# Designs tried in a protein design chat: miniprotein binders against Ferredoxin--NADP reductase. Part 44

Target 1, 346 residues: Ferredoxin--NADP reductase, of Oenococcus oeni (q04hb6)
Amino acid sequence: MDNEIFDIAIIGAGPAGLFAQFYAGLRELKTALIEATPRIGGQITALYPEKTILDVAGFLGISGRDLVNELKLQTDLVDSKTFLNSEVTNLKKIASHFEIEINHHASFLAKSVIIASGNGSFSPRKIDVPGSSEAEQSGMLTYLLPGLSEVADKDFAVVGGGNTAVDYAVELIDHDCHVSLIHRRDNFRAMESSVTKLKNSRRTNFLTPMKITGLSPKKEKLEIELQSVPDGAVKRVSVDRLIGGFGFTASSRTINQWEEFPEQFNQGFLTNEAQMTSIAGIFAIGDASIYPGKSDLIATAFGEAPTAINQAVNYFDPDRGGPQHSTSLNKKEVFKHDRIKSRYNS
Below, E stands for the ipSAE of ESMFold2; O stands for the ipSAE of OpenDDE; V2 stands for 0.75 times the mean of E and O plus 0.25 times the DockQ between their complexes.

## First folded at step 23 (miniprotein)

Design ll3 (from kk4 with L38M; at its last look DockQ between E and O 0.71; V2 from the best seeds 0.73)
Fold by OpenDDE base, look of step 23:
Structure ll3 (fold): chain B 346 residues (1-346), chain A 93 residues (1-93)
Amino acid sequence: as target 1 above (346 residues)
Amino acid sequence: MEVVIRVEIRRNGRRKEYYYFVDSPEELRLILELLLEMLEWENPEEVEIRVRAESPELAREILERLREILRELGFRNVRIETRGNEITLRAER
């Protein structure tokens, strides 16, 4: 990457990071948004895209997916630079700047950093059984849905009992796949309507209550060894691909390896009223931030994002002055936006 | 496998840039799919895609897939520049 120095590096493309990116754009800051996964939206996209969120201001209720889409729409009003599939593997102070290392291979410089990683990098809860590593290496075991354009009539297995597994199964059957849904219990902890859809589908085979005990990648099929939870009976099924639907765990593992490691309390970084961490020039927002009296809400993160951006500017450019009111934005651009016109004319 | 995909889009006078780092063939497939979804959603007037791959062969494979994606999305006037392991595609609607 060229000798580009960013004003701010934002780590994490969840709701907090997306709004921070937008607000930084409104201030015409050179900002990098860095996301460890190939997708934006953080926990919302990963864990509960269909969940109705009721506690975000300005919405009677909004789905997780729709909220992420609204945040993306805001970013249409600004210039943006987003790094996806980009895990921050190191954060180092170099003179008056920070060096951000990505995936142990790439680095860039920033004047300030905002940690918006939530409770850590989202790693899929991996299946740890004999043959799992080999199956993952062969692509026969994945933790994300494949592209569904060419998966018609393929045999999938999905393992899990929450919304992630159920959502994966629903999406697969909607694309004319066959799905074996594996769970250690008969009861799913998922949206009832989605579970009902699966139960009513001839394309869904419920393998419950069963656990995976082994995987055997073959040339064209993955053989899954299953064990019945109640009686220990062994069953084998062959599928084209197994998808791990246990959801994602926030891992702070990579953050713990940073040379510049702010003070932590529980799963968050301690922050002051400026959202600054124990390290000057490093800020934290959303679930990555902890301070006395904090409410762990998306709504709170949206308030913290402008605070962190404004304080970051004060840190690296104290002479730039205060935030301009949003009224300086070209109102014509907002109202001409093709996606906004459809909402007000209905 | 080390592949870097840079996507620059222009919409409504704004510039959005996306970088994807790719470490495996499986990730590459996923990222290309997500790239399609992103481009469909963004619906830009102009797109520039730069690919850096480990080999000219891999770069060419990615190029062909990207050409298909751009065609499916209705982009026209696809210009391609190739320099070793680096490929640049430019297209307009």
Scores: ipSAE 0.751, ipTM 0.930, lowest interface PAE 0.4, mean pLDDT 87
Fold by ESMFold2, look of step 23:
Structure ll3 (fold): chain B 346 residues (1-346), chain A 93 residues (1-93)
Amino acid sequence: as target 1 above (346 residues)
Amino acid sequence: MEVVIRVEIRRNGRRKEYYYFVDSPEELRLILELLLEMLEWENPEEVEIRVRAESPELAREILERLREILRELGFRNVRIETRGNEITLRAER
């Protein structure tokens, strides 16, 4: 890592963190956006990319994937640094700065911190059967969706009966995969429209009621041993990948070990009207923040992000001056973006 | 396994940098797949990728996959610099 001092470290690359990164860029601030998972968009991109969200202002409905894509496009207008697969394992105050430790071995300094989600906030519930450790070590068993650019016509299995498994299966069939959906019951505890889409797809193979009893990674395929729940009959299938869709358990253990750990209430950090936590220079927004009257909505987080950014500036550089409206941007630079150029070139 | 991948994208006079910390072989495969997805979405004019790996052999394995990713995305001017277990590649379209 470079020996850099950031103005703001933003922890969490969900919608709130992405918008905070963009807004800070409009203020010409040097930021680090830190995300524990290997994909930006947080849980929405990883777990529920096709879920339609009705209450994001300015959109007449928008999928989670499309919302994250729009937020990513905004960051094209600014400089940015994003740290992925990067868990904040410690936060320590050093004089007027904060030291942010990543994955127990990398660190950098920031003048202020915005917590936009929990660090390491979710651990997948894992399958525990003969061969599961070997399958995971080989990369054939995972608990997150793979990169979707090269998956067409691959054979996937997804195991689970809730929204996580069903949403994974829907995403995979939408990318031209073949999906065997494995569950110990014939019914799923998931959104009805998603289950109906799977039932109507010729790319879905329902393996229910069945449970996995063993995994055997081979050279290019993973062999899955299945057992019929009613009668114990054994069946074997061979797939390219198996994705565990059992959902996630909250994982707050690493954040609880931070040297600078702000006061919490009901699983959120208590914040004032400036979005500042109980620790001066540390702010929280979105699902990380709790205060009287808080609504846990993306729309609320989008209002909180500029407040937190501007108040962080007041904290570390009070003489910098107030925020500028975006209409003060250099029009020549903003017009170079393809989406904006198309508005002025036709 | 400890691998760090830095991706620098230049677009519209701006610089986007992505850092991936990789602790295991299964994470590396996933991260390379997601890197392809991210680069496809970003559609950059210029990219620099720096890989630091635990050994030169591992760094070269990662390099070959990254070269394939850039070829699939249409980059033809790929320059590669190897310095022990650190590899830097630069490409533009």
Scores: ipSAE 0.725, ipTM 0.926, lowest interface PAE 0.8, mean pLDDT 84
ESMFold2 (binder alone), look of step 23: mean pLDDT 89; pTM 0.899

Design ll4 (from kk4 with L34F; at its last read DockQ between E and O 0.47; V2 from the best seeds 0.67)
Fold by ESMFold2, look of step 23:
Structure ll4 (fold): chain B 346 residues (1-346), chain A 93 residues (1-93)
Amino acid sequence: as target 1 above (346 residues)
Amino acid sequence: MEVVIRVEIRRNGRRKEYYYFVDSPEELRLILEFLLELLEWENPEEVEIRVRAESPELAREILERLREILRELGFRNVRIETRGNEITLRAER
């Protein structure tokens, strides 16, 4: 990646960043979409993929997972490069370009930058019991939902009593997993409908009130030692994976250590009407941006993304011209896409 | 450990490229699970996967796991090219 020069580096692969990538592709721009986690979709796919969103224009309700899927499908119409498990660890101005450092060692250049990562960097609250470090190193203890394509009939444990743990458990049973839900109390601080769904599922085993006292990774399974909170009785269970559902805290913020760090207000980057930050050539959209009258909605971010892309072009290539309507950019091969072809030929 | 996995999908005359940076052996298992999820979401008829690893032994281990993933997804014609520490898989179904 060392000598790659992009028109725009887009930081964060949530809904705002995904739409920015697509729109930039319609303008035939070379972009890098950079995401710190191994999955696109940002917080929506990590934390609440099943929740229905009512206020995305054009959809009569849409789940977080389905919204991300629709955004991902749009990239079939454009060239795209997406860098996953890739944390931007520094942003530096070099001549007329920005140098973007990834994971402390890889780097590339971009003519402009769009910050589309909302709410800063977060890290999970970690479990700390005998064997937890070994379990995490083996991959059997994690803090985010795993890849869900081949998890049917696997045995998961989820530990925690809030919305994070309950939402993880719901997602896993919806993918035909067996879930042991571990909490030190019998009641949960989570949405009642989600808890009821878990209680009504044959795939859910409630291990409450209990706490984890030890973890032992074996060849194929993780052994969990549990202790009953009221009486200290010990129980052991074996699972394929344990997911910590204690939520997230603000982690060490590599963004505020960047050499090029724009002015912030209330955890958002101040922008003007062009979505430009206090640093020329750096823009912010979605929850990363703040300005008078801002509403932190996906719908707002979808309007901000084209503005930021077009203003970035005005910044690095002002003679390129203004935005074009997508109907004027259509090529005949667009109608070969199965979803578009079906609607066009009906 | 420094492994870069590039997944290239060609569709509608366009290239969709996904890059995964793997900085430790602990991450590799999880990254491959997310790669499996990605391939199910994209549902490609053909895919190209390029892996650059630090050693031929590590590259072979990753290759074997990628072949298993592709087999589970129904790919049967996996073509493999090896050039030092870089392996390219091309597959169709």
Scores: ipSAE 0.748, ipTM 0.928, lowest interface PAE 0.8, mean pLDDT 84
Fold by OpenDDE base, fold request of step 24:
Structure ll4 (fold): chain B 346 residues (1-346), chain A 93 residues (1-93)
Amino acid sequence: as target 1 above (346 residues)
Amino acid sequence: MEVVIRVEIRRNGRRKEYYYFVDSPEELRLILEFLLELLEWENPEEVEIRVRAESPELAREILERLREILRELGFRNVRIETRGNEITLRAER
């Protein structure tokens, strides 16, 4: 990779990181957005794409997916570099810069760092369907494997199409469970050998291509309502437990191995009024930031992002004047943007 | 296995770059599916994809898969440049 020194390295492509990338672009900063997963949108995309968010200013209600899409559309207005499938394994201070190492034996140089990784726990992708909350509260819906000592001869459902779901299904069948594997496609995005193992198992029932439309926790069993994707046919299955297998766990474990490790409280980094951590030049925003009186909201993260960027600029370039009013975006170009025209000129 | 895939999209004078790092053949398959999803969402008129692989053979395999993806997405004009283990693909609608 070219010896490019970024002005800011932003870690995490969730809502906070996406907005930070956009705002930094408005300030004509050279930024790298570094994301551990192969997808943009962080926890919202991974976990709650269908959840209606009501507490973001300017929206009557917006789905998690639509919010991420709006944030992505904003990034069309700026130059951007996004590094996906790139877990930050180390953060090191080198003279006046930071070296950000990733899991692929690559590194980036930056003058400053903004941690937008969330709370480091990828909470598992929650199923958001009628009865999902009740099923989760009853323990009939989980996102982690249960203790495997008492699962023999139980009926499980696993939902998902990636390695997590397939690995869960494999683990369950290896412990003499019956598994209904639910996926919206016939093709799994998982290790082929593991998928083949499941296909060859009499203990695996493939419910593909199907989607969950509802959950009904009963006394001893969870009833799952399914809809066939191609024909809309409804099917119901009853299991002892449903496991949501949508998760990429970005392990918070890698942050704990950084040479430059900012002071933490709970699952966040302690920040001051500048959104700066205990380490000068390292900032945190969104769920990665903690301070007294913080509201843990996406709306708060959107306020914190400009603060962190402006303070990062003050850190590495104190002679750079304050944010000139965002008037530098040619309004004519913004409204001419093909994807924006369709929404605002209708 | 070290594969780097760079996707460059230019729209309205702005440049969006996406990088994927890949360490295994299994991961490569998954990344190509995410790349498809990315390109479906971006829906660019033009795209440049650069692939760097450890071998010319692997680079060619990735190229053929990328050609399939681009055809599925409705790209009609695809230009390919090969330099050792690096392939550059430019596609237009």
Scores: ipSAE 0.746, ipTM 0.928, lowest interface PAE 0.4, mean pLDDT 87
ESMFold2 (binder alone), look of step 23: mean pLDDT 91; pTM 0.916
OpenDDE base, look of step 23: ipSAE 0.738; ipTM 0.922
ESMFold2, fold request of step 24: ipSAE 0.738, 0.740, 0.736; ipTM 0.926, 0.926, 0.929
ESMFold2 (binder alone), fold request of step 24: mean pLDDT 82, 81, 82; pTM 0.834, 0.825, 0.835
OpenDDE base, fold request of step 24: ipSAE 0.710, 0.710; ipTM 0.917, 0.916
ESMFold2, last read: ipSAE 0.728, 0.724, 0.743; ipTM 0.925, 0.928, 0.931
ESMFold2 (binder alone), last read: mean pLDDT 82, 82, 83; pTM 0.837, 0.834, 0.840
OpenDDE base, last read: ipSAE 0.727, 0.725, 0.721; ipTM 0.921, 0.921, 0.919

Design ll5 (from kk4 with V4I E26Y; at its last look DockQ between E and O 0.74; V2 from the best seeds 0.73)
Fold by OpenDDE base, look of step 23:
Structure ll5 (fold): chain B 346 residues (1-346), chain A 93 residues (1-93)
Amino acid sequence: as target 1 above (346 residues)
Amino acid sequence: MEVIIRVEIRRNGRRKEYYYFVDSPYELRLILELLLELLEWENPEEVEIRVRAESPELAREILERLREILRELGFRNVRIETRGNEITLRAER
């Protein structure tokens, strides 16, 4: 990687990080957006893409997916550099800069850091049973839906009892897959309409109340060993893939390994009115930030992002004048954007 | 397995870069699928994809998949440069 020194490294590509990236771009800052997952959108994309969000200003309700798409569209107006599948494994102060280590293999230099990681890195709740690691390495166990273009008539298993598992199962049956839905209880904690859809589908087999006890990757199929919760009876099923639908847990585990570790309260970093953490030059926004009187809202994160960016600039370049009025974006370019024209001309 | 994929797109006079770090064959498949989705969504006029792989063989495998993706997306002028374990694809619409 070129010896590029970023003005700001933003950690986390959730709503807060995406808006911070955009706003930094409006200020013509050299910014790296670093995301642990292969996807942008953070918790929204991972947990509730179809959830209607009602408390974001300017929208009469917007789906999580649509909100992420709107944030992505804003980033079309600026130059951007995004690192995906890039877990920040260390943060170190080196002289007047920060070194951000990614995946224990790569490093970046930045003048300032903005932590927008929410409540931590989203790691799927992994299935930890004999053969799980081998199944994951073979791709027979996954925690995300595969590309669904060529999955017709394949046998999937989905394990979980929440919206994630139910949504995965619904998506799979909508693509003509067969789904074995595994859960430790007969009752699902998911949207009732989705559960009803699955119950009415001939393509859905409910394996409840059962738990996975082992996985055996074979040449073409994954054998799943199941145990009945009430009686301990063993059942084996063979599928093409197993999808772990336990949702994602925010893991702060990697953050706890940073050499530069800002003061935390609960699952967030304590910040001042400048969104600065206990470490000068490290800021936090969104769910990664905690301060007295904070409202835990996406709307709040959108206000915090410009504050953190502006204060970061003041930190590394105090002679760089205040936020130039957004007037420097050629309004003509914004309205020439083909995606914007299609929305306002319909 | 260590694969680095860099995607540079140009749209509306702006430059977007995406980097993917890939540590497993599973992640590679997933990332290639996500890259298709990304490129479809971004719908760029120009794309440059750089791949660094652990072997020339793996780099070539990725190259063929990327070539398919670019073709599916309607890119016509695909230029390929190969330097050992590093491959660069450039395409225009």
Scores: ipSAE 0.740, ipTM 0.927, lowest interface PAE 0.4, mean pLDDT 87
Fold by ESMFold2, look of step 23:
Structure ll5 (fold): chain B 346 residues (1-346), chain A 93 residues (1-93)
Amino acid sequence: as target 1 above (346 residues)
Amino acid sequence: MEVIIRVEIRRNGRRKEYYYFVDSPYELRLILELLLELLEWENPEEVEIRVRAESPELAREILERLREILRELGFRNVRIETRGNEITLRAER
């Protein structure tokens, strides 16, 4: 793990990073895909899994969840290494390589870097009330959705008034949870269809307008002290878990503090036609990159990924040769995949 | 608390590796929940899970949960190797 040398370190496991990992695998490159959160798929998996995306080429509409699943399935055709819950805390040039520091503790080397995370590492906006630290240490207060395999009929509370909180609540309802949705106002600043779905669900309990004033973890449940905003009346509810849905802030602590930090414009890294940043050997794709005429679309990122991969190869190994078309690959091995096999055996 | 979990999935002659860096007791609980989710999603033929923990007591706690996860998913022939603070589970189905 430590001191392993990769051809390319890819930072961010959203759609752009996932496709870059797959394309690099087709080129037989040794890559590390590095994601700060404990799940792949980036914001799509966390925030927009049910939304239909109309402008991904080759799909007659595709949900965010299905898009991430299709990208995951592509990696079945190649070898891959993915580092999760892994924040890049420093990026440093050492001789002809880059040293990538993970969580202030581990490091490895790469010959080149592709930044595929538009906002670097995001920190959740945390609840700060009496008992919140104890609740978080107990595991009853979180800021991300839990694993959803064993949550049916559990009682959740979600706090917040924007899309993050509403989307968390919808996902939990869709997995047969009971959800108390807590907000200081009766109105939510979120997609109207999502709010309507929650209002029409027997599994949703709206606790508005209310604010959390204290948390007390008990043996099996978390007690939440609430205060009515209009009159100050105190209420208590008991849930299995509370999820903070106030969204995330860009962490200037991590990406802005890298020793190798490329030039930015409007929170994106300036790139040239090779997707290379102001630092030779460091590239950016997707929402991480900005250049004249850029469209911030998944489709654009999918075109940028092969460019960045091939130009990274030109950077560290110019004699390796150019890309070959995927139609020239040995198709016998790809036809072993169940999805592909079923298409050609009907 | 410092735990590194490596999950190696083999399917159709390919190797997919996932690494989790875990710095707190809460993160460990969440990571183990998400590992079940990942294995369901990947639906692998073979899996190897290697855990390095800072103490033998923590390593055994993680081992117990991982055995439970693998059995819930229908893996059989679960083989376990323990060496100090490091455990390796290998399973197939």
Scores: ipSAE 0.720, ipTM 0.926, lowest interface PAE 0.9, mean pLDDT 84
ESMFold2 (binder alone), look of step 23: mean pLDDT 90; pTM 0.909

Design ll6 (from kk4 with E26Q; at its last fold request DockQ between E and O 0.41; V2 from the best seeds 0.64)
Fold by OpenDDE base, look of step 23:
Structure ll6 (fold): chain B 346 residues (1-346), chain A 93 residues (1-93)
Amino acid sequence: as target 1 above (346 residues)
Amino acid sequence: MEVVIRVEIRRNGRRKEYYYFVDSPQELRLILELLLELLEWENPEEVEIRVRAESPELAREILERLREILRELGFRNVRIETRGNEITLRAER
């Protein structure tokens, strides 16, 4: 990457990071948004895209997916630079800047850093059975949904019992796939309406209570060995792809390897009223931040993002002055946005 | 496998850039699928895609897939520049 120095590096493309990116854009800051996964939206996209969120201001209720889409729409109003599939493997102070290392191979410089990683990098809970590594390497085992444009009539298996697995299964059947839903219990810990939808679908086969005991990638199909939990009976099924729907674990493993490691409390970084961590020039927002009296809400993260951005500016450019009011934005551009017109004319 | 995909889109006078770092063929397939979804959602007037791959052959394979994606999305005037392991695609609607 060229000798580009960013004003701010934002780590994590969850709700907090997305709003921080937008607000930084409103201030015409040169900002990098860095996301460890190939997808935008953080925990919302990964864990509960169909969950109705009721505690975000300005919405009567909004799905996780829709909230992420709204945040993405805001970013249409600004210039943005987003690094996806980019795990921050090191954070180092170099003179007056920070060096951010990505995937042990790439690095860039920033004047300040905002940690918006939530409770850590989202790693899928991996299936660890004989043949799992081979199946993952062949692409027959994944932990994310594929592109669904050409999956009609394909046989999928989804393993898990929470919202992630159920949401994956729902999305697959909505695209005319066949789904074998594997869970070690008959009861799902998911949205009841989604489970009911699956139960009413002829495209869903429930393989419960069963556990995966082995995977055998073949030329065109993945063979899944299953064991009945109550009686130990063995069953084999063949599918085009298995999707691991155990959700994601927040791993702080890579953050713990940073040379610049802010003080932590529990799963968050200790922050002051400026959202600054124990390291000057490193800020934290959302679930990555912890301070006395904090409410762990997306709504709180949205308040913290402007605070961190403004304080970052004060840190690296104290003479730049205060935030301009949003009224300085070209109102004509906002109202000309094709996606906004459709909402007000309906 | 080390592949870097840079996508630059222009919409409503704003510039958005997306970078993807790709370490495996499986990730590449996923990222290309997600890139299609991204471009569908963004619906830009102009797109520039730069690919850097480990080999010219891999770069060419990615190029062909990207050409298909751009065609499916209705982009026209696809221009391609190739320099070793680096390929740049530019397209307009």
Scores: ipSAE 0.763, ipTM 0.932, lowest interface PAE 0.4, mean pLDDT 87
Fold by ESMFold2, look of step 23:
Structure ll6 (fold): chain B 346 residues (1-346), chain A 93 residues (1-93)
Amino acid sequence: as target 1 above (346 residues)
Amino acid sequence: MEVVIRVEIRRNGRRKEYYYFVDSPQELRLILELLLELLEWENPEEVEIRVRAESPELAREILERLREILRELGFRNVRIETRGNEITLRAER
């Protein structure tokens, strides 16, 4: 890492950032894709992976999960470097390069930067009750889904009444977990089909209307103290893990502390037709960019990504020349991927 | 706690590298679970994992968990190279 100078640092691994990583790879650029959360896919995979998206060109409807899967498969055709659980905590100019600081203690250099993180970084809305700090330190209280490979028959609690909590619960029952869904009201503000699925599952235990009043981590289990909202009756349950499902706050807090901080309007970076911000060599795409006539769609971001990549090359290496069409690539090398081979040999 | 985990996957002449920064003990369990998820999804024939930790003792603790993950995924012949605070695992299936 110490000797690496990237051509482009791409901040945010949602659909826009993933496509930018792939397209830069087709141009044989050295990139770093940097994502603050421990999973790629951004808000789509965290918040609404099962929602059908109708307006992504080339797909007759596609779920958020499947869209991210398709974007990841494209990166099999190129070299890629992805930094996860990695918040960009500072951005500054050093000579002709940018230094990107990650998590206050790591850094690397890039010739240009593409901001692809919409509305800043994610910060979960935290539970704040007696014992919540101890529960979080033990790993029994989290705010993201766990890895789902080893969770069958585990007892989870999920707290919240919106889409985040309901989608977490659905994913857990689909992986054979038992889920206690805790909410201070009997009704949920979430997709109706998801709530119905939970109500029809023998693996779901509704603890509503109730609120959490305390957490006590034990040797192998987390004890949750609950209070009935109407009458104050106290109940205790024991689970393997509790997941906070109150959603995430988009935060620009560390972005506002960047030494190279481009001009913004309503949390979006103002860009020109090249997707360049007010700072030369820094570009923005997707929900991170704003300009007259902008539509905040995945389809728009997919058009912006190649523009930003090609204009970044023009910025740091104008003699490199413009892009070649992907149909001009060596077909034998590109079509070695099993999925592509299957399409042409079926 | 300061741990960096690098996962390198080679497929069809291309290299995919994933880096995880782990800044607290509470994150470590989640990150290792998500690493298992990533490897299942990527389904590589061979993988290289490098762990840099604050101490050799912490690196060895993480190594044992990674060996379990690789064994669960069907990797055999896990080769281990240790250099101070850095451990490299290489595995094929």
Scores: ipSAE 0.739, ipTM 0.933, lowest interface PAE 0.8, mean pLDDT 85
ESMFold2 (binder alone), look of step 23: mean pLDDT 89; pTM 0.898
ESMFold2, fold request of step 24: ipSAE 0.717, 0.707, 0.727; ipTM 0.927, 0.922, 0.932
ESMFold2 (binder alone), fold request of step 24: mean pLDDT 82, 82, 82; pTM 0.832, 0.838, 0.837
OpenDDE base, fold request of step 24: ipSAE 0.614, 0.704, 0.589; ipTM 0.891, 0.915, 0.879

